# Ledger of designs, part 29: VH-VL binders against q9nrl2r1430to1533

Target 1, 104 residues: q9nrl2r1430to1533
Amino acid sequence: GGVHELSAFEQLVVELVRHDDSWPFLKLVSKIQVPDYYDIIKKPIALNIIREKVNKCEYKLASEFIDDIELMFSNCFEYNPRNTSEAKAGTRLQAFFHIQAQKL
Short names: E, the ipSAE of ESMFold2; O, the ipSAE of OpenDDE; V2, 0.75 times the mean of E and O plus 0.25 times the DockQ between their complexes.

## First folded at step 16 (VH-VL)

Design x2 (framework fv_iluzanebart; at its last look DockQ between E and O 0.73; V2 from the best seeds 0.00; counts 0 for: pae O 7.6 > 2)
Fold by ESMFold2, look of step 16:
Structure x2 (fold): chain C 104 residues (1-104), chain A 124 residues (1-124), chain B 107 residues (1-107)
Amino acid sequence: as target 1 above (104 residues)
Amino acid sequence: EVQLVQSGAEVKKPGESLKISCKGSGYKFTDYWIGWVRQMPGKGLEWMGIIYPGDSETRYSPSFQGQVTISADKSISTAYLQWSSLKASDTAMYFCARGWYYDYEPEGLYFDYWGQGTLVTVSS
Amino acid sequence: EIVMTQSPATLSVSPGERATLSCRASQSVSSYLAWFQQKPGQAPRLLIYGASTRATGIPARFSGSGSGTEFTLTISSLQPEDFAVYYCQQYDNWPYTFGQGTKVDIK
C-alpha cells in the first residue's frame, strides 16, 4: 500500500511490541529452550520478523500484514495449552490487536 | 545505513575490570541479535556469545561462560562485553556483529554488519 | 562442537586468476555456512551466507557452493583488493565455529 498504510503497519507493530504481553512473540522460539516446538509449528513468525518485513515494504496488502499477525497468534494457541502463561498472553495481545487493527 | 561503532582501544593491567561497548544505528536495535567475536593476536576468529537486546536473552560459547558478561542497554542501542578481572590472555581484538535469521531458523543466525573492533591489551 | 577445516592454508594466485577455497565440516551443517573476508587491521566482511547467497554489495566474482559437509568459495577473477584471509563459519549449531582461515596471497 501507500505511505498512509505503511505508517499504520509501523504504528501497529510498535504498539504490539510495547504491550506487556508481547514477550512470547518478540523473536522466534528457541529450539534449545523448546526442543519440540518446530515439530508442531511449521510456519514460524515473530514480531521482529514482521517489523523487518514492514521496514522492507514486503507487505503489498493490509491482508498480508494481518495474516502474519494472526499466524503468530495461531501458532501460540496451537503449541501452548490454554492455561499457560504464553497462551494467556496471546489471548490478551490478540484482543488488543483486534482493537488497534480497526484503526487501519 | 546500518552501523556498529565500538568503544576505543584499551590498555589494562591484570586484575582490572573492563566494559567495552558496541552501539548500533540505522536499524531497529532491539529486533536483531548482537554477537561478540574474539581474535587473539595472529589467530583466527572465535565466537564468544550472542544476545537479543529486545529481551536480553544471552547465550555463551562454553569456553567463555563465566569468563565474561554480555549485556545490552536498549534505551541507548548499545551492547556490552565486560570482564570483572582481566588476564594477560584476554589480550585480543574484540568485534561485535549484528545477527539475523537464515530462512526462519531461530538458531541459524548470519552476521551481516560488523563493528570496527576494540583492541584490548592486558600486560603487567 | 562442530569443527570447520579449511584448505589450503595458503593459496598463491595471480590477479585475474581463479581462486578456489575449500571448507569441510565435521558433521552436516546443511546450508548454514558463511564465508568472510578479513584484511589486516579490519573487521571481517560477510561475503556469502546460506552456502551460496551473496551478501548485499558483494561482487558477482564471489560465489559459494556446497551443502552438508563440503563447501567451496570461488573467486572467478581475482582483483588486487581480494588478497586477504578467508574464513568459513557454520551457524547450524551453537556454538558457531570458524575454520582456521585460508590466506590468499599475491603470486
Scores: ipSAE 0.700, ipTM 0.912, lowest interface PAE 1.5, mean pLDDT 94
Fold by OpenDDE, look of step 16:
Structure x2 (fold): chain C 104 residues (1-104), chain A 124 residues (1-124), chain B 107 residues (1-107)
Amino acid sequence: as target 1 above (104 residues)
Amino acid sequence: EVQLVQSGAEVKKPGESLKISCKGSGYKFTDYWIGWVRQMPGKGLEWMGIIYPGDSETRYSPSFQGQVTISADKSISTAYLQWSSLKASDTAMYFCARGWYYDYEPEGLYFDYWGQGTLVTVSS
Amino acid sequence: EIVMTQSPATLSVSPGERATLSCRASQSVSSYLAWFQQKPGQAPRLLIYGASTRATGIPARFSGSGSGTEFTLTISSLQPEDFAVYYCQQYDNWPYTFGQGTKVDIK
């Protein structure tokens, strides 16, 4: 592909991935590592999937993009108790996202 | 353009160590899995293992667990397959491939781009 | 592991004819089934994923069908460049496993 400017969505995903608290969200949860995850979470999503959707121009509205990001966090908080490292990381990353999303 | 370029053919003796490489380009290396497949002479394809360069999560097929080591250096977009001590039975073609999630299946990866293969010959 | 079984082992067809390849799984793999083409001296090439979705750049003459344990790859009109070995592969459960392959050669 040719060189092009990153869209606002692309840039935000890059910033989320680079964040120190992105580690729970970089890819889908492993069923091997967490056998019961997908019994609980029915709409799994992760930053790499969201990035791919952005690359494929699947988001026509900012609200659609935001919905997927919020789903990602919602899944984290649904499965992980608040005192876990995953939930704590999610809380911080979500706060960061909410600030950055204001630019969309 | 997405490309996986593997290191050149190897001729080794039993007992020697070996590390072959697979370099990805044309895409974000850390976002896709890399898998290794063995094809012995005149035989079919066998999955050896997969690695996610983003966090180095690695899975081995049971037959290859403890037999090889799969690793990645995301700073140079390269995945590796290595043996500590080669056997004659390791003689085969080895392919790397790029994998992406299908739908929302956590373990379902389809591999859409492949390296050209690395021929490894082990003989006395 | 899930065992994938392909049939026939060898399929001899003439150019322009329809080729039908079968793949069976020892247990259900849902639609997480891929088909690959491999020519001598080359790497496998992805043809179909999700049992029925053609990969980018794959000609329309290639089609995949099936779900669960029975799958079929169809080449509607065999072209000279289609003579090769074809593999099915499940990716429903790790370890992923290939069928033993079907060789499509010239009658």
Scores: ipSAE 0.016, ipTM 0.698, lowest interface PAE 7.6, mean pLDDT 92
ESMFold2 (binder alone), look of step 16: mean pLDDT 91; pTM 0.930

Design x3 (framework fv_iluzanebart; at its last look DockQ between E and O 0.73; V2 from the best seeds 0.82)
Fold by ESMFold2, look of step 16:
Structure x3 (fold): chain C 104 residues (1-104), chain A 124 residues (1-124), chain B 107 residues (1-107)
Amino acid sequence: as target 1 above (104 residues)
Amino acid sequence: EVQLVQSGAEVKKPGESLKISCKGSGYQFTDYWIGWVRQMPGKGLEWMGIIYPGDSETRYSPSFQGQVTISADKSISTAYLQWSSLKASDTAMYFCARGWYYDYESEGLYFDYWGQGTLVTVSS
Amino acid sequence: EIVMTQSPATLSVSPGERATLSCRASQSVSSYLAWFQQKPGQAPRLLIYGASTRATGIPARFSGSGSGTEFTLTISSLQPEDFAVYYCQQYENWPYTFGQGTKVDIK
C-alpha cells in the first residue's frame, strides 16, 4: 500500500487499542497465567504486534492486515468459551472493528 | 531513535525509601515490555522483574517478589523501580531494558535497548 | 527455574584469534537464548538473540549457534574492543536467567 493505506491501518489500530474491550488483545497471552494457551493456539497475535507490523510497513495488502486482526479475534473465540469476559470483549471489539473498517 | 534514560545515582541510608526511573522515548512506550536488572558490585546480572506499561501487568523473579515494586506511568512514558526500606545489600547498579517478542510461538522476550544504569549506594 | 552455566569462566586470547564461549541450560530453552557483551562501567549490549540472530549493528565476527541445552558464541577474529564479559540468558520461561559470565582477556 500507499501512504493513505498505512495511515488508515495505523488509525484503525490506535482506535482498537483505545477501545475499552481491547484488554484481552493488547499483548501476547501469559504462559504463566494461562499455561495451556500455546498448546491450543498455534498462530498467536496481539494488537502490539499488529501495530509494530504497521510501523515497519510489513503489510503489503489490506487483506494481510485484516487477516491478522481477524486471526486475533478467531484465537480469542477458539480458546475462550462464549460466556467468558474475554469472548464477550472480543465480540464487542470485533463489531467495532467492522464498523470502523467500512468507514475507511 | 529509541532511548531509555534512567534517573541519576543515589546515595541513601538503610531504612530509607527510594524510587528510580526509566524514561522511554522514540517508540510506542505502551507496546513494549520494560525489565529491570540488578548488578551487585563485581557480580553478574540478575533479572528482577518486567512490566507491560500498556496495562501495568508485572512479573517478578522469585528472589525479588515482595522486596521491590515495579510500576509505570504511561502518560509520561516512564517505568519505576521502588524500595520501601533499603538495605545495605541493595547497593548495586540497576538497569532498565526494553523487551520484544522473538517469535509468536511463545511470549518470550529479548531485550534490545538498555538504559545507562542507576548506581544506588546504601551506606552506614 | 532454568540454570544457565557458562564456560570457561575466563578465556585468555590474543587479538586476531578465534574465541569460543559455551553456555549450557539445565533444561531445553529451544532457541530462546540471547548473548550480551558488557564492558566495565557500561550497560549490557545485546549481541545475539534467538540463539543465532545477530542484533542490529553487531559486527559479523560475532556468531551464535545451538539449540535446546547447548549454545556457543564465536568471535572469529578478536578485536581490541571485544575484551569484555559475555553473558548468555534464556528467555524461554520466566524467570529469565543469566549465566555467570565469561570474561574474555587479552593473552
Scores: ipSAE 0.796, ipTM 0.924, lowest interface PAE 1.0, mean pLDDT 94
Fold by OpenDDE, look of step 16:
Structure x3 (fold): chain C 104 residues (1-104), chain A 124 residues (1-124), chain B 107 residues (1-107)
Amino acid sequence: as target 1 above (104 residues)
Amino acid sequence: EVQLVQSGAEVKKPGESLKISCKGSGYQFTDYWIGWVRQMPGKGLEWMGIIYPGDSETRYSPSFQGQVTISADKSISTAYLQWSSLKASDTAMYFCARGWYYDYESEGLYFDYWGQGTLVTVSS
Amino acid sequence: EIVMTQSPATLSVSPGERATLSCRASQSVSSYLAWFQQKPGQAPRLLIYGASTRATGIPARFSGSGSGTEFTLTISSLQPEDFAVYYCQQYENWPYTFGQGTKVDIK
């Protein structure tokens, strides 16, 4: 791929990935570490996948991009109890996302 | 253009340490897996292990667990394969490759881009 | 680990002929099956993934079929540049495993 000018979506993903609370979301959940994850979560997604979709121009509307990000958080909260490190990180990252998404 | 460029051929003696490298370019290095494959002279291909540079999660094949160390430095888009003490039986060609998900319902990875290989020769 | 077995070990064909390579898995790998081509002194090249999807830039004469435990790579009309070793590889479960390879050479 060539050099791309960062779109608003690309920039937001970069900010999400760089956030301290991004660690549960960088890639798909490990089936080795969490054997039942994919039995519960039917639409897995992660920041690396979202970034790939951005790079491929798969998002035509901001709402589509936002939907995938929200799905990512929804999956986290569906699988992880609220008192887990993953859920707590997700809560903080989602709050950050909601602030940044206002710029879209 | 996506490229994986590996370090040059190595000639070593048994007992010596070695660290070879694989540098990725043309894509977001931290978002894709990197795998290492061994090919002994005149033989087939063997997966050694994979690493996700974004968080350094690493998986080894059972035959290579404890035999080598796979690591990555995302600041320079480079993955590494290293031995603490080489054996003559480590003589082989070593390839790195970039991995991506076939679908999002499984972690199954297909490897679409490969390095040119690094020849390692270990002899007394 | 899942054992991948390829057949035949060597396939001798003439240019222009059809080549059929087989790959069997010791247990179901669904469609998580890839085919690679390797020429002497070169790195493997991805031909097919998902059992039947051609990788970018791969000629149409290469096709993959199968699911579960039985897979086939077909070269409809062998070209001079197609003489090489071909490997199948499952990525259903870690550790990923290759077949032992099939050498396609000139009859």
Scores: ipSAE 0.893, ipTM 0.951, lowest interface PAE 0.5, mean pLDDT 96
ESMFold2 (binder alone), look of step 16: mean pLDDT 94; pTM 0.952

## First folded at step 17 (VH-VL)

Design y1 (framework fv_iluzanebart; at its last look DockQ between E and O 0.69; V2 from the best seeds 0.79)
Fold by OpenDDE, look of step 17:
Formats: sequence, structure tokens, C-alpha cells
Structure y1 (fold): chain C 104 residues (1-104), chain A 124 residues (1-124), chain B 107 residues (1-107)
Amino acid sequence: as target 1 above (104 residues)
Amino acid sequence: EVQLVQSGAEVKKPGESLKISCKGSGYSFTDYWIGWVRQMPGKGLEWMGIIYPGDSETRYSPSFQGQVTISADKSISTAYLQWSSLKASDTAMYFCARGWYYDYESEGLYFDYWGQGTLVTVSS
Amino acid sequence: EIVMTQSPATLSVSPGERATLSCRASQSVSSYLAWFQQKPGQAPRLLIYGASTRATGIPARFSGSGSGTEFTLTISSLQPEDFAVYYCQQYENWPYTFGQGTKVDIK
């Protein structure tokens, strides 16, 4: 808790969250708004969860961190058709992530 | 250390407006839910609503829908509970609490840290 | 909404004895069940979540069990500081709901 020096993972998550296309990914999908989401997506994840894992030092390897981020996008594309705002946002955010992840 | 600090006790009259606050610290405020719980004198606990400061998504309990407004200012890590027109029946202790997911298969939130409470007294 | 019912309303127990508190849900809440302790003039304190997981800093004498609609909070050996009101709360479905509480007082 409190103010911490941001690691590379922490900084990347901050950048993802601040991105204009982060809105579908800020937190877990609402079961109220999307009743069938958790019937389809078996490994839900979101940026707040990923950030918590970073803060708890649960990622020992960059690959683990990247895997969770990719899972987040994979879930989005699995559930949302290509023409949805969510999928389009995800596509842009993922592209941004791939650029930033090269720094890891 | 995680802390939720609420604003001080309020003494109001019926018809007055009120906004009480809950300031979080020691954690990423935008990443966790904040909930409000009412406890009338000598009574049990009642969920009023929850808010996700990261995007301001708010959910109210049916009995409190339209009766209060829950909001948050993430720039100062503060959540709010407000009334436009208080009633005597609003006299109660109000708690804020931080919520997190029990698991990631659902949005079920458990609330691990609580504010100290804000006593609101409404009387003529 | 899911109705949570606790029993008994009051439980009188001597220090050192076991206390068993019950909580029933009107429909299944799976394991999305929490127990809280509240003392006069204080905020509720989370004891158990996920029906059986102790929150950080909670003594081992507190344990939770159950699933679905029937839940139990057990205090294996009641300590003086344990006399309080205990609430169960489901968080399977919004709105989340509390039981009406069980007061544990000294016999």
C-alpha cells in the first residue's frame, strides 16, 4: 500500500489504464450488464487485477505479466464481435501494449 | 497501510442537504470498489450502494435508489454519499468500505477495510 | 434480494467455551459469504470471507464453514474481546445483504 516506486510492469499498467481505449478493461465485466459473460469467458481478468498482482509482486517473469495482458485481450476478442466498440478499443490498446512491451 | 477516513459527525434538520466523504489511502484508490453501509440506531447493517472510482460505475440497493447519490473524486481518492433533502429517518451511522473480488469468476466483492463511520443526526 | 437469517439472536457463552453461530441464505450464495464482527461504537471488522477464509490478522479461533444456504461461524474458545455482534453477509448477488446479527454476550 501507499506510494511506491513504479517498476516497469507498474508503469506499463499505468499507461494502459490512462489510454483512451482502456475503458473495457479497467475492471471485471459486469455480470449484471453482461449476464452470459462468465459462462463464456473462463479466465476473466482486468487491468485492476493485473495491477494488483504487480503490486503484490506476483509476476516473477515478464512473460507471466505479458500472458495476463494477452489473456485480457484474448477474452475481449473471444466475447466481442470485431465490429463492437469493445473489440475496436481492444485492438488499439493491444497494439499500444505491444509497442510498450518491447521495453520490458 | 490501507485506511478509509470518513468526515465528521453531522447534525442536520429535515429538508437540508448533506454530503459526507470517505477518503482512501495506502492503496490504488481507482482499482477498488467503495461501498456505503447504513446502520440505524440500534439496528443492523444495510448496503446502500457501491461505486468503482476508476470509471464511476455505481450500483444502488433498491431501497436506496433515488434516495441518495454516491460519487467519487479519484483525483483526491475520495468517495461521497449525499442527500438532497434529509429526513429524520436518515439518522444513522454511515460506513464506507473498500471492496475487492473474492475470485475472478464473478464480481462478488468482500469488504476488508472500513471507515470509522459518520454519524448523521437529523432532527427538527 | 437474498435474505440472510442468523440464529440465534443472542448467544450467551462463558469465556473459554465454544460459540457456534448460524447463518442461512434464502437461496444459494455458493461460497460468497462473509462474517463480520462489530463492537459498540466501532465499524464492522471482516472476519471471514469466501465462507471459510480468515481475513488478515484474524485469530485462528475464528473459523467459517458451509456452502450454498447454510453457514457457520465458530469461535473455538471465546475470549473476552470476542463479545460482540456478528453479521453474515452474502455477496453472490447485488444487492449484497446482511443477516440481522447475532449478539454474543457473556453468560
Scores: ipSAE 0.897, ipTM 0.951, lowest interface PAE 0.5, mean pLDDT 96
Fold by ESMFold2, look of step 17:
Structure y1 (fold): chain C 104 residues (1-104), chain A 124 residues (1-124), chain B 107 residues (1-107)
Amino acid sequence: as target 1 above (104 residues)
Amino acid sequence: EVQLVQSGAEVKKPGESLKISCKGSGYSFTDYWIGWVRQMPGKGLEWMGIIYPGDSETRYSPSFQGQVTISADKSISTAYLQWSSLKASDTAMYFCARGWYYDYESEGLYFDYWGQGTLVTVSS
Amino acid sequence: EIVMTQSPATLSVSPGERATLSCRASQSVSSYLAWFQQKPGQAPRLLIYGASTRATGIPARFSGSGSGTEFTLTISSLQPEDFAVYYCQQYENWPYTFGQGTKVDIK
């Protein structure tokens, strides 16, 4: 959408980045630390990429923005077993996102 | 306009410490990687390391691990390269550069904007 | 480490003619290859990334091609301002590495 919707996307991304559980999602996963990640996850994404897409006005609809955020969480849950720190952080951040997304 | 502005030239003696800086502007500083490249006199380019200012994660090329410290202060949009004890062989031009993802199918970075360079001269 | 080897070390080319620079990787880097131009006393300038994508503001006379282990930078109709050293760099795997450079001189 319009200018106010783009501001809302930016505000939401800022809130996600600020959240204590954002640490697995700030940037793309390290191939050094997780050598098989890119063999398993075919559509990687992270908060810094999403913020850049907001800055470049690449989201035309709120649904496109929401889809990228949900893809980020889906990747986390696909790669990480549910008992890992990454998956637990993803669950908490996703719950926070769902509450904040009601503002869109 | 994206800019990386580096601190000025330095003339030092062996054994002295040094911290040089790279200030980013015109973009979301914490979202992009910053890398440091050395160019020794008359030589080519070599990567020293990279940092993600958003969480301070660093990676060093093996030849530079333990030889320098790469850090960032995101509150002032500035990355640093520092030595605890300079050697004459540290005489070189040092560049910073901003890194971004090519295709998001991996974490590989290309470096699109470069600082002007900081000449460090270490001699008795 | 992935070793990047450039050839030739020096190219002598007349203005208006084509320059062709080669870069070979010791193992596949897919399309994670960049080309840089550096003039004396200046910072490197990104020309090409992703093996073939021109960076913003780079003139159309610069083109890149290749994938895997063999890559080419072509300068069609060389201009006086194009005399410089050119570096290839892989970013497929850490540590990222440069080739040793190709100097393009006026013939």
Scores: ipSAE 0.748, ipTM 0.915, lowest interface PAE 1.2, mean pLDDT 93
ESMFold2 (binder alone), look of step 17: mean pLDDT 94; pTM 0.952

Design z1 (framework fv_ficlatuzumab; at its last look DockQ between E and O 0.86; V2 from the best seeds 0.79)
Fold by OpenDDE, look of step 17:
Structure z1 (fold): chain C 104 residues (1-104), chain A 124 residues (1-124), chain B 107 residues (1-107)
Amino acid sequence: as target 1 above (104 residues)
Amino acid sequence: QVQLVQPGAEVKKPGTSVKLSCKASGYTFTSYWMHWVRQAPGQGLEWIGEINPSDSYTNYNQKFQGRATLTVDKSTSTAYMELSSLRSEDTAVYYCAREVYSEGWPYDYYMDVWGQGTLLTVSS
Amino acid sequence: DIVMTQSPDSLAMSLGERVTLNCKASQSVSNYVSWYQQKPGQSPKLLIYGASNRATGVPDRFSGSGSATDFTLTISSVQAEDVADYHCQQSYSTPYTFGQGTKLEIK
């Protein structure tokens, strides 16, 4: 196939991934490293999962895409206290997302 | 009461290193990020970096990357900033500042308590 | 890096007057802006956080407003003890950055 322009969702995911504060969100949390994570978080999600859904055209509405991103942040804040590096990174990344999402 | 205590002054030669201290008291040291900010004479404030005392996670201003090193001693509730390869332009008052966070969304982080600052003079 | 630009660089006001200090961000920083007061020979003191929240112990005459790129610190009725430098700061992204400061004097 030839080179094509990224969709708005694809572009936003790329920008989120490239953000300096994306490190807690790039992949699903390891059950080995965090044994109790999945006992607490019932709807785990990460940027790589969201990217896959975008690539498969599973988002029909911008609201569906936004909901998954917000879920990702919600999970972070539910599991991580405010003083953690993960929570602080999440706070900044979410602020960035909210600005970028206005373009959708 | 929350306090951050810093030494008054340091004098160094160019090319040397300095390690500034910031002793915290009146709160749980590991529960709040610590920031370092400097102010050259007659100038504005400049952010150097931040450290999470709980796990020593750090973020640096790229201007100081590789030259500034932030550390903590949890046993003494003391934060440290080491600056190497000192130059005359590093002459400034160096502040440590505790960062706290707000409740509820949107989440905010802000520096609510500052040390009195350490005057670093770099001169040959 | 996000550049914070304050205006004016300095101003002199009469006692009791309304004072407005401005801070402009080079890009949107949402509401992640703090204001600090710094008196001669002292460390900065937090006045406002989150653009519009007054810190504990800060007099009611101080208020903050703004969002995205334009922010203001207002002193409804300036007092003699308000003579100081005022700094704005964004905490939207690292590196944190400060304005160059505004010097407030009383006539």
Scores: ipSAE 0.847, ipTM 0.933, lowest interface PAE 0.6, mean pLDDT 95
Fold by ESMFold2, look of step 17:
Structure z1 (fold): chain C 104 residues (1-104), chain A 124 residues (1-124), chain B 107 residues (1-107)
Amino acid sequence: as target 1 above (104 residues)
Amino acid sequence: QVQLVQPGAEVKKPGTSVKLSCKASGYTFTSYWMHWVRQAPGQGLEWIGEINPSDSYTNYNQKFQGRATLTVDKSTSTAYMELSSLRSEDTAVYYCAREVYSEGWPYDYYMDVWGQGTLLTVSS
Amino acid sequence: DIVMTQSPDSLAMSLGERVTLNCKASQSVSNYVSWYQQKPGQSPKLLIYGASNRATGVPDRFSGSGSATDFTLTISSVQAEDVADYHCQQSYSTPYTFGQGTKLEIK
């Protein structure tokens, strides 16, 4: 949790947000637009929430930060069939994340 | 049998537009993404973009952004690529290609079936 | 854009020889590489996806390997019908990009 490590988490989140395939992950899925989402997904998470947790210094270890990002992808693949635009975006963004997370 | 059928050739003048077709058969059209790729004579392959036929979501190679438009007609299982403001360097064979996905996680997406291509010639 | 660089640009092989074609990415693309065969006057045909998975109907003499930046297509015993251009392609990030190709001929 030092200042240098918090900057690294923030930089990685910024890179994820800038990625062209980030659009399904920027904010939580709307219950109004997708009524059954929260019946299926028990631990919702999104990039805006992860960024807030970085800003509030809520991650003690890099593994906790990585776990939240992997949860975000796991939720996407659990809810969305393979042919959806969301699942394809998630597949490419996760591949990007796996390479970038090696810095941590 | 999975098949993508494209017209053999199109001839256009510079400054005009063309709309190239790709008729799909032998599979559920809306279940798989469609890609467009071109190849200038004697040159390599160049990706233009992709479309999800189920919701019409698209991604473009930015060098074609603003000139290329990908659409689909679900009722005829046909994908289209429109290219505007044509110039001589747009002369190429234009392919459509179906993208499938692997079993299991993480998903592995790849282009398994290609059309035979349309030769677009842009000349005065 | 991720640049895919193939080597050699061309080669001539004797029938039955082992062929190794190389593809290098300008940055890591994990295992998201496909290989295509393009015979003269034909559209590309998928050979390999995910760096090492042989597509359905592709003869066992074709194999792929590699990860990150360095990828190889191997033809274990070249046949006359293998005369073609071979392209690698990354699907790690858009825009998808292809190598410039390797032309394979028989001596």
Scores: ipSAE 0.686, ipTM 0.904, lowest interface PAE 1.3, mean pLDDT 93
ESMFold2 (binder alone), look of step 17: mean pLDDT 92; pTM 0.940

